VH-VL binders against Beta-L-arabinobiosidase (hypBA2). Designs and how they scored, part 9

Target 1, 158 residues: Beta-L-arabinobiosidase (hypBA2), of Bifidobacterium longum subsp. longum (e8mgh9r892to1049)
Amino acid sequence: TNVDSASKSTTNVAKDADVTGTTYAEKDTNYPAKNAVDGKTVMESFWGTKGSENKTDTLNIKFKDGKQKIDDIRLYFYQSSSSQTISGYAEPANYKLEYQKDDGTWAPIADQVRTPNYAGANYNRIQFTPVETTTIRVTFTPQAGMAVGVKEIEAYNT

## First folded at step 23 (VH-VL)

Design d30 (from d22 with heavy chain Y54N, light chain Y94W W96Y)
Fold by ESMFold2, last read:
Order: sequence, then C-alpha cells, then structure tokens
Structure d30 (fold): chain C 158 residues (1-158), chain A 120 residues (1-120), chain B 107 residues (1-107)
Amino acid sequence: as target 1 above (158 residues)
Amino acid sequence: QVQLVQSGAEVKKPGASVKVSCKAFGYTFTDYYLHWVRQAPGQGLEWVGWINPNRGDTIYAQKFQGRVTMTRDTSISTAYMELSRLRSDDTAVYYCARDRGWEPYYFDYWGQGTMVTVSS
Amino acid sequence: DIQMTQSPSSVSASVGDRVTIACRASQSISDYLNWYQQRPGKAPQLLIYYASRLQSGVPSRFSGSGSGTDFTLTINSLQPEDFATYYCQQDYDWPYTFGGGTKLEIK
C-alpha cells in the first residue's frame, strides 16, 4: 500500500539497458538490439534476427542501474501479418531465460511460471522466485523458415 | 494422473514407413511440448525431435530431417511420429515424452515405448 | 551437436555401497543437465534436473553435482532396486543429447 510497494511493481529495470544480440541484424540500423528495451511495444520498434544463419540467437540485457532484484519478465514478439508487413517473422519455437551470477557465470531461471506456457505470438509473462542480477539473457529457437522479432523485453520486481 | 499411451509394436521392411501414436491423459495436451526419443536394442537414448501441440510446429534432430514428420490431433489429445524410408538401423523402441512446458527440457512423463523392428 | 560422455560404462557394487557416475559435456552447458534411471524393459525415469535438484519422489540417497562440463551422479547406501542403467542428458541446446549410459549391477 505504500509508494515503495507500488514503485517496485511498476518499474521496468530493463528499459534502456545495455543490449547486445548475436544476429546479423545487429549490423543494420533498422532493427537493432536496443529496440527490445526502448519501452515501445509497437509494430516498428523491434530487434530482428532476419538474415541470421545461427541455429539460435541470443539477446543479452545488462541493466543500466546495476544489480537488480527481479521476479517478472515480460516478452513481446513481432509477428508478420497483413497489417504487420515486415515479412518473415514469427514468435520463436521456444525461448530460454538465464541470469548472470556474481561470478560471471550463467544460470537458468528456475521455477518459472509462463503465461502462455509455450512461446506466444505477442505477449509472454514469466514469473519466478526472485533473483538478484546485473544481466539477463534470452536465447531464441526460431520456427523453421522464420526469423524472431522481439518488440520488448521488460523486467520487474513485483 | 498424467499418462502417455503409445501404439503397439510394428514390424517393417527397409524402405517402408511407420507411424507411432501417443495419446495423452490427465493434463491439457496443448500446453506442453511433446518429444520423441528412441533407443536401439541394448543401446542408449537418442532424441528425435519435438512438437508444440498447440501450433503444430516442430524441431527435428538433423539426423532425421527429411525422414521424420511429427503431427498431432488436438481433438483426441494424440501426437504422431512418422519415420519414412526405414533402414535396419532404425530398429528401436520409440518413446514419446512430455517436458515440463518450458526450458530446461527434462522429460517428466514417458510413454511405455513402441518397438519398431526393421528387417529384410 | 553437444556430445555427452559417461563413465564408467558399467559398475558392479554391493548393497550399502556409495557409487559415483561421471558425465562430461563437449562444451559448457551451465546447469542444464538431467539424470535418468532406466530399469530393464521400462521407460526412463527422471532422477535429477538442473544438475543437482531431485525430482519429486526420488530418494535422498541420490544426489547430483557439477556445472559447466563435468557432472556427477552419486548414489549413497545402494539398495537392490537401484540396479538399472543411468543416463545423463543435456537440455542446453537441441538436439537434447544423452550420454551412452552406465549400467549399475548389484553383486
């Protein structure tokens, strides 16, 4: 009921994070990795993997304010359609969430509850027992013949 | 309780195809990925691929690409794996297995297995 | 593909003994390693996930350890029902490969 409680539930700690991706699209100014953390979930602002020859591609998100406590990640995918006309994009076949430990190694985010349980076309909410970290990464396995577009990734302490 | 029930044993000649079924009970079929894993007699386990039963999209191990097709019928909560152009080294028990619905993918429930024998 | 190498391929031990089984990945797989038990003629059953977490209903005599490339399954105070083949499996990246197995024989 206090300001601290409300602020924790509404603060997206991934916004404007230092972001790197593993795809060819990182060499193109149109769909750079920073689009996934710019706070925009609209059609034109996404990170795209089109042109990638990788089996999987990874988005690495280092929070701007250092170590954060998080328990809630929200992930928004771009999907090509008649009204979203950038072609060749669909939600991934699946995605993997990890956090960086203090010793610099990576660990899976355990005990996740995903809504939906599979990778959904647009909005995906992932809730988990809180972790404290400076950095998360998401690895995407694309559907056959498709690229992955990430409109936004958000992280919260709810 | 969660249960996966597979179709019965098959005997095939080289060059034929086989289609194995896996019927799911006790959970929402479309919420969990379903994997296929095989085991040649006296040998270890080999992952074949997985299907998302909601969308129907699939990922296959490269070794099986072009020969395996995984499908499902959501109205009867049943997944299928078809392997074509069978060879003698395809002789194995084929298992369907459910993962927990997200990564990491460990297989918490397995079907009883379907023996497929390929011989001249 | 990530290659998983198990050792030994077979081990004989007595009831009450402590047994260790090793699994090595061809590259780092973080904690994405699972252990399965397979009794003769049965489907595999999950024992350990995330390298070290026991699946529900698995006796506490089973434990897993390791991270990165080197992993160990330990069985303390062996029981007659522990006769089986044990497999490690990585789920870091598809294809989700298994080790060659370790057959545990009770003397």
Scores: ipSAE 0.557, ipTM 0.822, lowest interface PAE 2.4, mean pLDDT 87
Fold by ESMFold2, last read:
Structure d30 (fold): chain C 158 residues (1-158), chain A 120 residues (1-120), chain B 107 residues (1-107)
Amino acid sequence: as target 1 above (158 residues)
Amino acid sequence: QVQLVQSGAEVKKPGASVKVSCKAFGYTFTDYYLHWVRQAPGQGLEWVGWINPNRGDTIYAQKFQGRVTMTRDTSISTAYMELSRLRSDDTAVYYCARDRGWEPYYFDYWGQGTMVTVSS
Amino acid sequence: DIQMTQSPSSVSASVGDRVTIACRASQSISDYLNWYQQRPGKAPQLLIYYASRLQSGVPSRFSGSGSGTDFTLTINSLQPEDFATYYCQQDYDWPYTFGGGTKLEIK
């Protein structure tokens, strides 16, 4: 099941999506964007921004089955917490959620309820007024001196 | 019932520091980001930075990097902004403002403002 | 930093008038544009967020429009309490910059 026993069981439409990121450092080639949609929330499978010189970094997620109705996004962040973790990662200072309109332009996902309200360690659930879209994107503002790792992003119609 | 109450007006000399407080009432202090915005007399509004009261991490506008420090004490639901090496052009009303904690960052509750005057 | 340019700097108008205030961003900010009202000696108050969404308790005579780089605030049928300074603010990316303000004065 998913990590939130209160939510309805539905299909994760972001799994195995066509994903691109604005960056990953050459030295972190084992942490490509596809790790954010592979259905794994384990420590070893994440997309990382270590080495990025960008003020923010973005993941674009194009759903494999075309246009989907969604109202629920789940974000899982990687954290450097022990000697078994890759160093230099923390959850972002915050993140921005957008969907792509039919004309190719981007709009904010409005009326969000986030749990937690801030960008939390590991699990974040974002519920919102449904949108229909082929593509979502998430833009991350890192904490000072840290990189952002995304273990998974999921999208549902609940 | 949400309220942000700031410390009183301050007069400082150039080169000194000032620390402004902002005490939160009527909500869970650690659930919402808190911003500082200033307004020089007769001028517009300028964003200084924000703090996440839960973690204590901060983002500052580049203009204030190295001179501003934002902190909080979660036991008394109070945020602080300290500005050092004051100059006459730091004379302004300093506001704390709460955002919703998600995008976009709009400020739904503001403190009453704290006038800081820097003069020789 | 994203620069926000407001025009006009001031407007002189009568009760009952329709007033528009413009705000332009130096780059596209999608719909990440907020409007505030500030009365003399008071903190700013949020009017509109996401370019066009009215904050709770704000009278319906206020409206916002625009996307991308060009935005407007419109006040239909101006009331005595509307004489204040109005600021736009982008929240697309930090630093979250404000326009220079538009002072609305009674004729």
Scores: ipSAE 0.579, ipTM 0.821, lowest interface PAE 2.2, mean pLDDT 87
Fold by OpenDDE, last read:
Structure d30 (fold): chain C 158 residues (1-158), chain A 120 residues (1-120), chain B 107 residues (1-107)
Amino acid sequence: as target 1 above (158 residues)
Amino acid sequence: QVQLVQSGAEVKKPGASVKVSCKAFGYTFTDYYLHWVRQAPGQGLEWVGWINPNRGDTIYAQKFQGRVTMTRDTSISTAYMELSRLRSDDTAVYYCARDRGWEPYYFDYWGQGTMVTVSS
Amino acid sequence: DIQMTQSPSSVSASVGDRVTIACRASQSISDYLNWYQQRPGKAPQLLIYYASRLQSGVPSRFSGSGSGTDFTLTINSLQPEDFATYYCQQDYDWPYTFGGGTKLEIK
């Protein structure tokens, strides 16, 4: 229900990234991780965690053009809303953003400003102090009884 | 000023239920998560779960699943934690604590605590 | 679940001393580590978040360091009001877990 009021005036460096997701049920293989970075925010293309036995699931996104400077991440969540949607999906209860340091270790993306403050349906924007990294990862905590679907993850240097 | 005010001490028998309240002051109640943390006498801190006061969704530690229920009344900026089928090892001070709702997830404000004693 | 181990469980020191408390996670938690102070009969109070960031209002004699699995809380020039129990807490993954605590006592 969130409206994307932000312009895409800059290049989405996450598009077509090398993306991997945590293990989920075989029945959800039709919703692969690559859908989260294919440049589409449509309902027909998403990464889904339905059937996952994990209490949290993670998307790892390695930018195709190497190290990038980013300060703006945008998440588009899938949600079940009608008979035309896949049932059992909702925005996460919470999500965590990390970036990979040059030594290969992980650090939090600090000093975030989230819009909305907590995970909302569909569009979410996270602005932060710029980081330079080749790889980011997002860890999702689902709402009880629900799965997380990610239509798209975008990353910008605004 | 931000303040979390909890209900008074409770004495319960095994098998009973207890419901502790936490009223928030000095901030927009629905903009922050509320966590519950307990501390047995002379022991450390144990996380029980959280509630998103806006949406009402909850996450409970597995240890308490099936026995704990967290709710809220947004009209009075109050959160509730109900623990059922009480046993002696549930005796503890129960705290509510505020989480800013986004990273990092630290507890910046705490209630004064509610002592819950479970004894035969 | 992530286990947090603090050491020592207790430490005796004098006013003016430098004190260090260690906290170890059973797995890497990046920088998602917080420190709390709890005085007898009181609720915990946040000291440090993100491993090294000082919470507003907390004296600068408190500092945190570390990342990954090993973290340290340092109190420079111990003051009388600093004698309390200190807890580390990870917010990397739920359930959030705390260390066993370190009781700082007067020597």
Scores: ipSAE 0.908, ipTM 0.944, lowest interface PAE 0.5, mean pLDDT 95
Fold by ESMFold2, last read:
Structure d30 (fold): chain C 158 residues (1-158), chain A 120 residues (1-120), chain B 107 residues (1-107)
Amino acid sequence: as target 1 above (158 residues)
Amino acid sequence: QVQLVQSGAEVKKPGASVKVSCKAFGYTFTDYYLHWVRQAPGQGLEWVGWINPNRGDTIYAQKFQGRVTMTRDTSISTAYMELSRLRSDDTAVYYCARDRGWEPYYFDYWGQGTMVTVSS
Amino acid sequence: DIQMTQSPSSVSASVGDRVTIACRASQSISDYLNWYQQRPGKAPQLLIYYASRLQSGVPSRFSGSGSGTDFTLTINSLQPEDFATYYCQQDYDWPYTFGGGTKLEIK
């Protein structure tokens, strides 16, 4: 049923979500967690982990409109590509996707199809068996010596 | 018909280096992460690290940091693990293993193993 | 690093017996737990993933249970080919550590 799926695919339920990250932000940085859900995929609007001493860092995304049915997540990573970009950023080595169950515990998002399979430089699409949840989280393992920047995370019911 | 075929057994002296190869068949080599796991004689399994064959980036277990290097040659679908400054407790069978290409990382296909013996 | 503790280290059993093998994680790993079988002279083979999901082609006499920190592999009605070493492995966070193994031997 492709017609019904096309109608469902237009709503990004993660836009303007209540977002928190695990990283310690350096003083004078302007790369807060809210930049990952502001609907922009431009280089200037990203959440960054620069200065983190953590083995991994996590972004928690609580949907604005409460419990949502989702089956499609899109991740856009920041990368240091020129002298005009902020240095020290690359896509993560990998990332882990989880959703929050009604009892407050976390479960893996199972049965994923990723495009690409590895964490790609910018656009990553993750499709999965639908879940109903108020909150998702993504945990990033950085490449050695690099920080992770997230330009946008989107969630859809396709 | 996924298959991972490793290089043959090696005998090395302490202080030397060894480089083990792992050739992939039956799947798109650059789409799946490849891990290395070792097993000392009579002992359990120990994760060494992994490589993303597309980008070439690696993650190593801390105890191997500075002694292990993982590389690949995408033109022949082959991954390599090199371990330097060998000592007797590096004697083990070394396996390459493919994950599913995404989390969680369970190993669905394994190479046959390469015995590396470190003796004087 | 997440430590994985298996017990027992070895089990003697007969064909037809029911065997349970325990695995405990040093912290919660949710259901990110896999089980492998290793026959003598061979590479490990995946049996169970996500704590309880049976890999394709694995006989139904194998089952897994548990979540969080405590996990069990159960083999009902042992067959001659089941005498091997069994490993649990967490894939919650790197390094992806294994349990010490349980060797299942004929008695």
Scores: ipSAE 0.582, ipTM 0.824, lowest interface PAE 2.2, mean pLDDT 87

Design d31 (from d22 with heavy chain Q62E, light chain S28D)
Fold by ESMFold2, fold request of step 24:
Structure d31 (fold): chain C 158 residues (1-158), chain A 120 residues (1-120), chain B 107 residues (1-107)
Amino acid sequence: as target 1 above (158 residues)
Amino acid sequence: QVQLVQSGAEVKKPGASVKVSCKAFGYTFTDYYLHWVRQAPGQGLEWVGWINPYRGDTIYAEKFQGRVTMTRDTSISTAYMELSRLRSDDTAVYYCARDRGWEPYYFDYWGQGTMVTVSS
Amino acid sequence: DIQMTQSPSSVSASVGDRVTIACRASQDISDYLNWYQQRPGKAPQLLIYYASRLQSGVPSRFSGSGSGTDFTLTINSLQPEDFATYYCQQDYDYPWTFGGGTKLEIK
């Protein structure tokens, strides 16, 4: 067709997902987990870990429409700067991606290709061998002295 | 051909410090985490910490906080581990090891090891 | 920290034998378990990652199994070059911790 259907984006199945995080640290109650799936990758709409007492923090994303086949996750981090003025945030030192199996247990997402290799300050694309799941989980290890802000997490079947 | 080449053996007195180098060949140095792992004579392996060579940020095992410093010089693809206030129980072979920076986190290439002996 | 316990501490076996080595984690680590071989005087070398995946260039006589807390490394037909110490390592959470090792001695 004149529209190249092979290049069209598929639907973001994580939008408006049921999202829970491991911290609603008292200091950063303005940055709830739902901000990571509200479809915004700019502005100060992000889930934040500032004030967390945890070594790592986790977001659980349960897809609104149940079980989905996915092979592509896009992850956007908030980074404090002169123009992004909420202080104390940088991309994580690392992040871990898991999916929930049918038996309720968690497994690593296999065969990842990350762009960029290290957690990038904003946009990160992770492509992988497709999984069918209702729920994904992302665990963030912060850089020393910093908090992690997640502007958006998206999931696709490409 | 990926290779990690470490500096030579060192003999130190208690209270001194040591700085071990690890030079990377055959890959883009800043694309992979570099870890340090030690092994006391006749004993098992103990993780010391990692450095991200691109940003320079580090994570250290709690046991070594305040005594270890990991750095790198990206212009010569070299990582360093400095351990201060040495004790006799710091006598070990110190390895650098590479990991690609995401799960599964395994050490696919290791340096040859650097023996550090702490004695009077 | 996640403690890794290996058993046995040592094994004596003959060429051609089947050898198994156990590794137990102090908590559920899913499939985040790696195995290394360390020959005397050498750096460790990766054998198995993700509990059961064979690293490139490793002979097929090596295999890994398990998930959760209990893991096994198996050598199906022991060869003279397999004289070494074997370590498991978890990569579920830092600090990355290793088992105490299993020394394989050829009879």
Scores: ipSAE 0.501, ipTM 0.797, lowest interface PAE 3.0, mean pLDDT 87
Fold by OpenDDE, fold request of step 24:
Structure d31 (fold): chain C 158 residues (1-158), chain A 120 residues (1-120), chain B 107 residues (1-107)
Amino acid sequence: as target 1 above (158 residues)
Amino acid sequence: QVQLVQSGAEVKKPGASVKVSCKAFGYTFTDYYLHWVRQAPGQGLEWVGWINPYRGDTIYAEKFQGRVTMTRDTSISTAYMELSRLRSDDTAVYYCARDRGWEPYYFDYWGQGTMVTVSS
Amino acid sequence: DIQMTQSPSSVSASVGDRVTIACRASQDISDYLNWYQQRPGKAPQLLIYYASRLQSGVPSRFSGSGSGTDFTLTINSLQPEDFATYYCQQDYDYPWTFGGGTKLEIK
């Protein structure tokens, strides 16, 4: 199902963040991790995992302005929807959200309300009990035979 | 050149159904989405929905859900919009319009329009 | 739904004039805003997409600006064929919605 919904209610604190992705095939270097936080949801700008040999892949996002309070994350996934798009991409089968605690350890973001409940083809919203952190990470589990493309990750304090 | 050619004008009774066709020329039919937009006489434009001819998936405006069906026949590069349970306020010119199917979206080519009149 | 409000609803101008048409969205739609021209009895035609990108084949006297909630279509040196109705349209969220239109008439 193609869901191209969007909402911009406040300041996206993830924009221009320091972002890194897990290792994937060299042939997919045209779709770097920085594309996931460049403020664009266009199909031309995304981070892709095509060619990755990993069972799961992860984006680490360190906010540029230090510690942030957030309660709303929005994910935009790339979709192979026509012959004009890059083939082999679909929304993940699942994704995991974590934040870095002050001691440097990682904890899951708790009490998530996801819309839609399962990963959608484009727009996904995750609302949760506010956390304060400098860094979040999202781990993606791809569908069988498919890669994950992330057009944009946004983070808000609503 | 890209061209969208729609079927002719229709006159229907309330409660009936209408099926409008849109045939694509000058490009690969399955490479682009097709949207339907209608315009009541003397009024503005209203988006109805889109179909992806490549996959056949559709998105309809909530206003028309349960009453509109968009389909396509790739063998003849033709898209169809069927609107059922017609009422007088469905009277409008219905346009098909091409969209490349990825962001940002825009309607770069339009059909000539099909006038659908619903009257008792 | 995202409401698109155009102003003015109608405007009278002369050939050679500079004309500006405003379009306001009820919420931030980034740059996902398109402009169309519709001549009487004809289908709409794309002028500008993604707020400011001129569609191929459209005269350079047409330009689009704005981002977020406020957008503007500008026509420099109005030509006789420019007298038509203009619509803005957002593709930011479903349902896609159009402005009410601005009819540009000859003074």
Scores: ipSAE 0.175, ipTM 0.762, lowest interface PAE 2.7, mean pLDDT 92
Fold by ESMFold2, fold request of step 24:
Structure d31 (fold): chain C 158 residues (1-158), chain A 120 residues (1-120), chain B 107 residues (1-107)
Amino acid sequence: as target 1 above (158 residues)
Amino acid sequence: QVQLVQSGAEVKKPGASVKVSCKAFGYTFTDYYLHWVRQAPGQGLEWVGWINPYRGDTIYAEKFQGRVTMTRDTSISTAYMELSRLRSDDTAVYYCARDRGWEPYYFDYWGQGTMVTVSS
Amino acid sequence: DIQMTQSPSSVSASVGDRVTIACRASQDISDYLNWYQQRPGKAPQLLIYYASRLQSGVPSRFSGSGSGTDFTLTINSLQPEDFATYYCQQDYDYPWTFGGGTKLEIK
């Protein structure tokens, strides 16, 4: 149709997804992987990597409602910026986005447009040629001496 | 037209430091990651690290951690790599290379290279 | 670190030939493989990214294939200007690592 709104969704398909992470802060029991998909972008709810011994850490997000068409991912990073924040967190040096193919193997999300083009403090929007998948994963490379906190990962079909 | 122009060849003694510059033309300097890659004479390519020119944060290969410092001056669109405590096996051509700014992280434009020779 | 092994180390071929160059990763790197051409005394130039995508301005006689651990660069209908050394490079995880190179010599 010329009016294409009926074929698009503004629903966050990552909300309440089945999430696993490669680590979370050993000292901070409030920062499990599920906090990255709870629909909250506030300072109190994030997945944190403080105390991780890994060079990089990964979140796997399996959509609750099975296979989804997506073209838009939004990432919200936690940042240590005041006495009200947990210390030792900054946005990652970079992040890698992948989707799971039907055969269970992983592929990069190609042809991305990032806003901002580097990992920005708090809000990051990544738009791309649509993929159909049940699962995305994001791999975070921390800045030297810092941990990564993810307040939310959202996925949309826009 | 995108171009990366590097400083000239350098001859250094063991234990010294070297600072190589890379000036960017034809694109918004802070929108792309800048990498350094070296090539010893007759050898392959070795990644040294990258800098985010906007924020200034860096990631270095473990081999160079503690000896390399990457910086930039955004007012003149110039990146720098300084390698300290030089030894003879640091003799190489050092390239700066632009990352397209999104994955995969490959190098679409390279500087002409800077020969650094370390000899006693 | 992910080790990249190229073969052969050199190859000699005639104009018009089809040449293949192999690259093997020490672990599954999905499609995170890039190919570069380096002429003597020059900086490397990108040919292929994402294992199989041709960089803008690169002749269509170049192609890449493979996924996982085994990758191939193919040059169909070899031309005189294709004399160079070819490198694969993984960008699955830092440090980015390169293959040892394959020198292509044209008769």
Scores: ipSAE 0.521, ipTM 0.802, lowest interface PAE 2.8, mean pLDDT 87
Fold by ESMFold2, fold request of step 24:
Structure d31 (fold): chain C 158 residues (1-158), chain A 120 residues (1-120), chain B 107 residues (1-107)
Amino acid sequence: as target 1 above (158 residues)
Amino acid sequence: QVQLVQSGAEVKKPGASVKVSCKAFGYTFTDYYLHWVRQAPGQGLEWVGWINPYRGDTIYAEKFQGRVTMTRDTSISTAYMELSRLRSDDTAVYYCARDRGWEPYYFDYWGQGTMVTVSS
Amino acid sequence: DIQMTQSPSSVSASVGDRVTIACRASQDISDYLNWYQQRPGKAPQLLIYYASRLQSGVPSRFSGSGSGTDFTLTINSLQPEDFATYYCQQDYDYPWTFGGGTKLEIK
């Protein structure tokens, strides 16, 4: 049967993944790591780094169904604005995408094509030579004086 | 094809400022991050920082924080690095270098370098 | 900051020799290691990225290897134009740091 292969052509394999982050915004935990994979890209459902003293912060996404073939990541940032009123957030200065190899070590995702090329305010699409992995890791470098909010991260096999 | 052309050598006194330019040719200037790297005479290479030419935001190495300002003028595809409160150990060749702003952060094209000499 | 240590600081070799240059990172940097060649009076030029990938236009006699903390640049069949200083550079985390360089001198 070819059912599993056909069903994954447009399936977000990161939805409801096991997710951990290096920090949470502020003392309250309203912006936990699980918000980045809850399938919501609207305001206030995001993982936030406000209050972090880290130079960079990281989000690990372990797929619920084990090893997946992926070639397409979509990454949505929260940005403070007149209509998105939680203060102090902007897209990162940049982000780093990695996948976990079978031996548990991390490798860069090679041959990326990013749309847009820089970290964009909301939607970012990253296409790459397919990898097979259980886990992806994203590391964010914040803009000076700003925190990073991740509304959603999605992964596809297209 | 791709080329980065920098301004000419500068001689400055301690305490002054210097502004080095880097003009881009052969590619869309705003699609690639631009870095500054320096090399003191007979020494190795030291990263100073980068600018996103589209957005204008910058990241500086901590050593230069508060003394360096990186800017750009997208209408003439030109980036600038200004270093203030110069001292003798700022004497170096300053390079601009291109990077796409995603991994890896390798510098595929470099300017020819600008010698900045700080002497009394 | 991630410290990059190169060895040797200089090496003298003949045309046709195989030369290896080592680079060690102060922490695990995965494959985030690049190599540059700098000829006297010129800007550096990228040779290798991702530890082992050749930049376009770089002769196949150059190769890179390693992962984690220990990396090697190899030049097979050394040519006279390879007289230069070689630098490794990590791009795992900013500030992007360089090794101290290895000066390759042709005998």
Scores: ipSAE 0.584, ipTM 0.825, lowest interface PAE 2.2, mean pLDDT 87

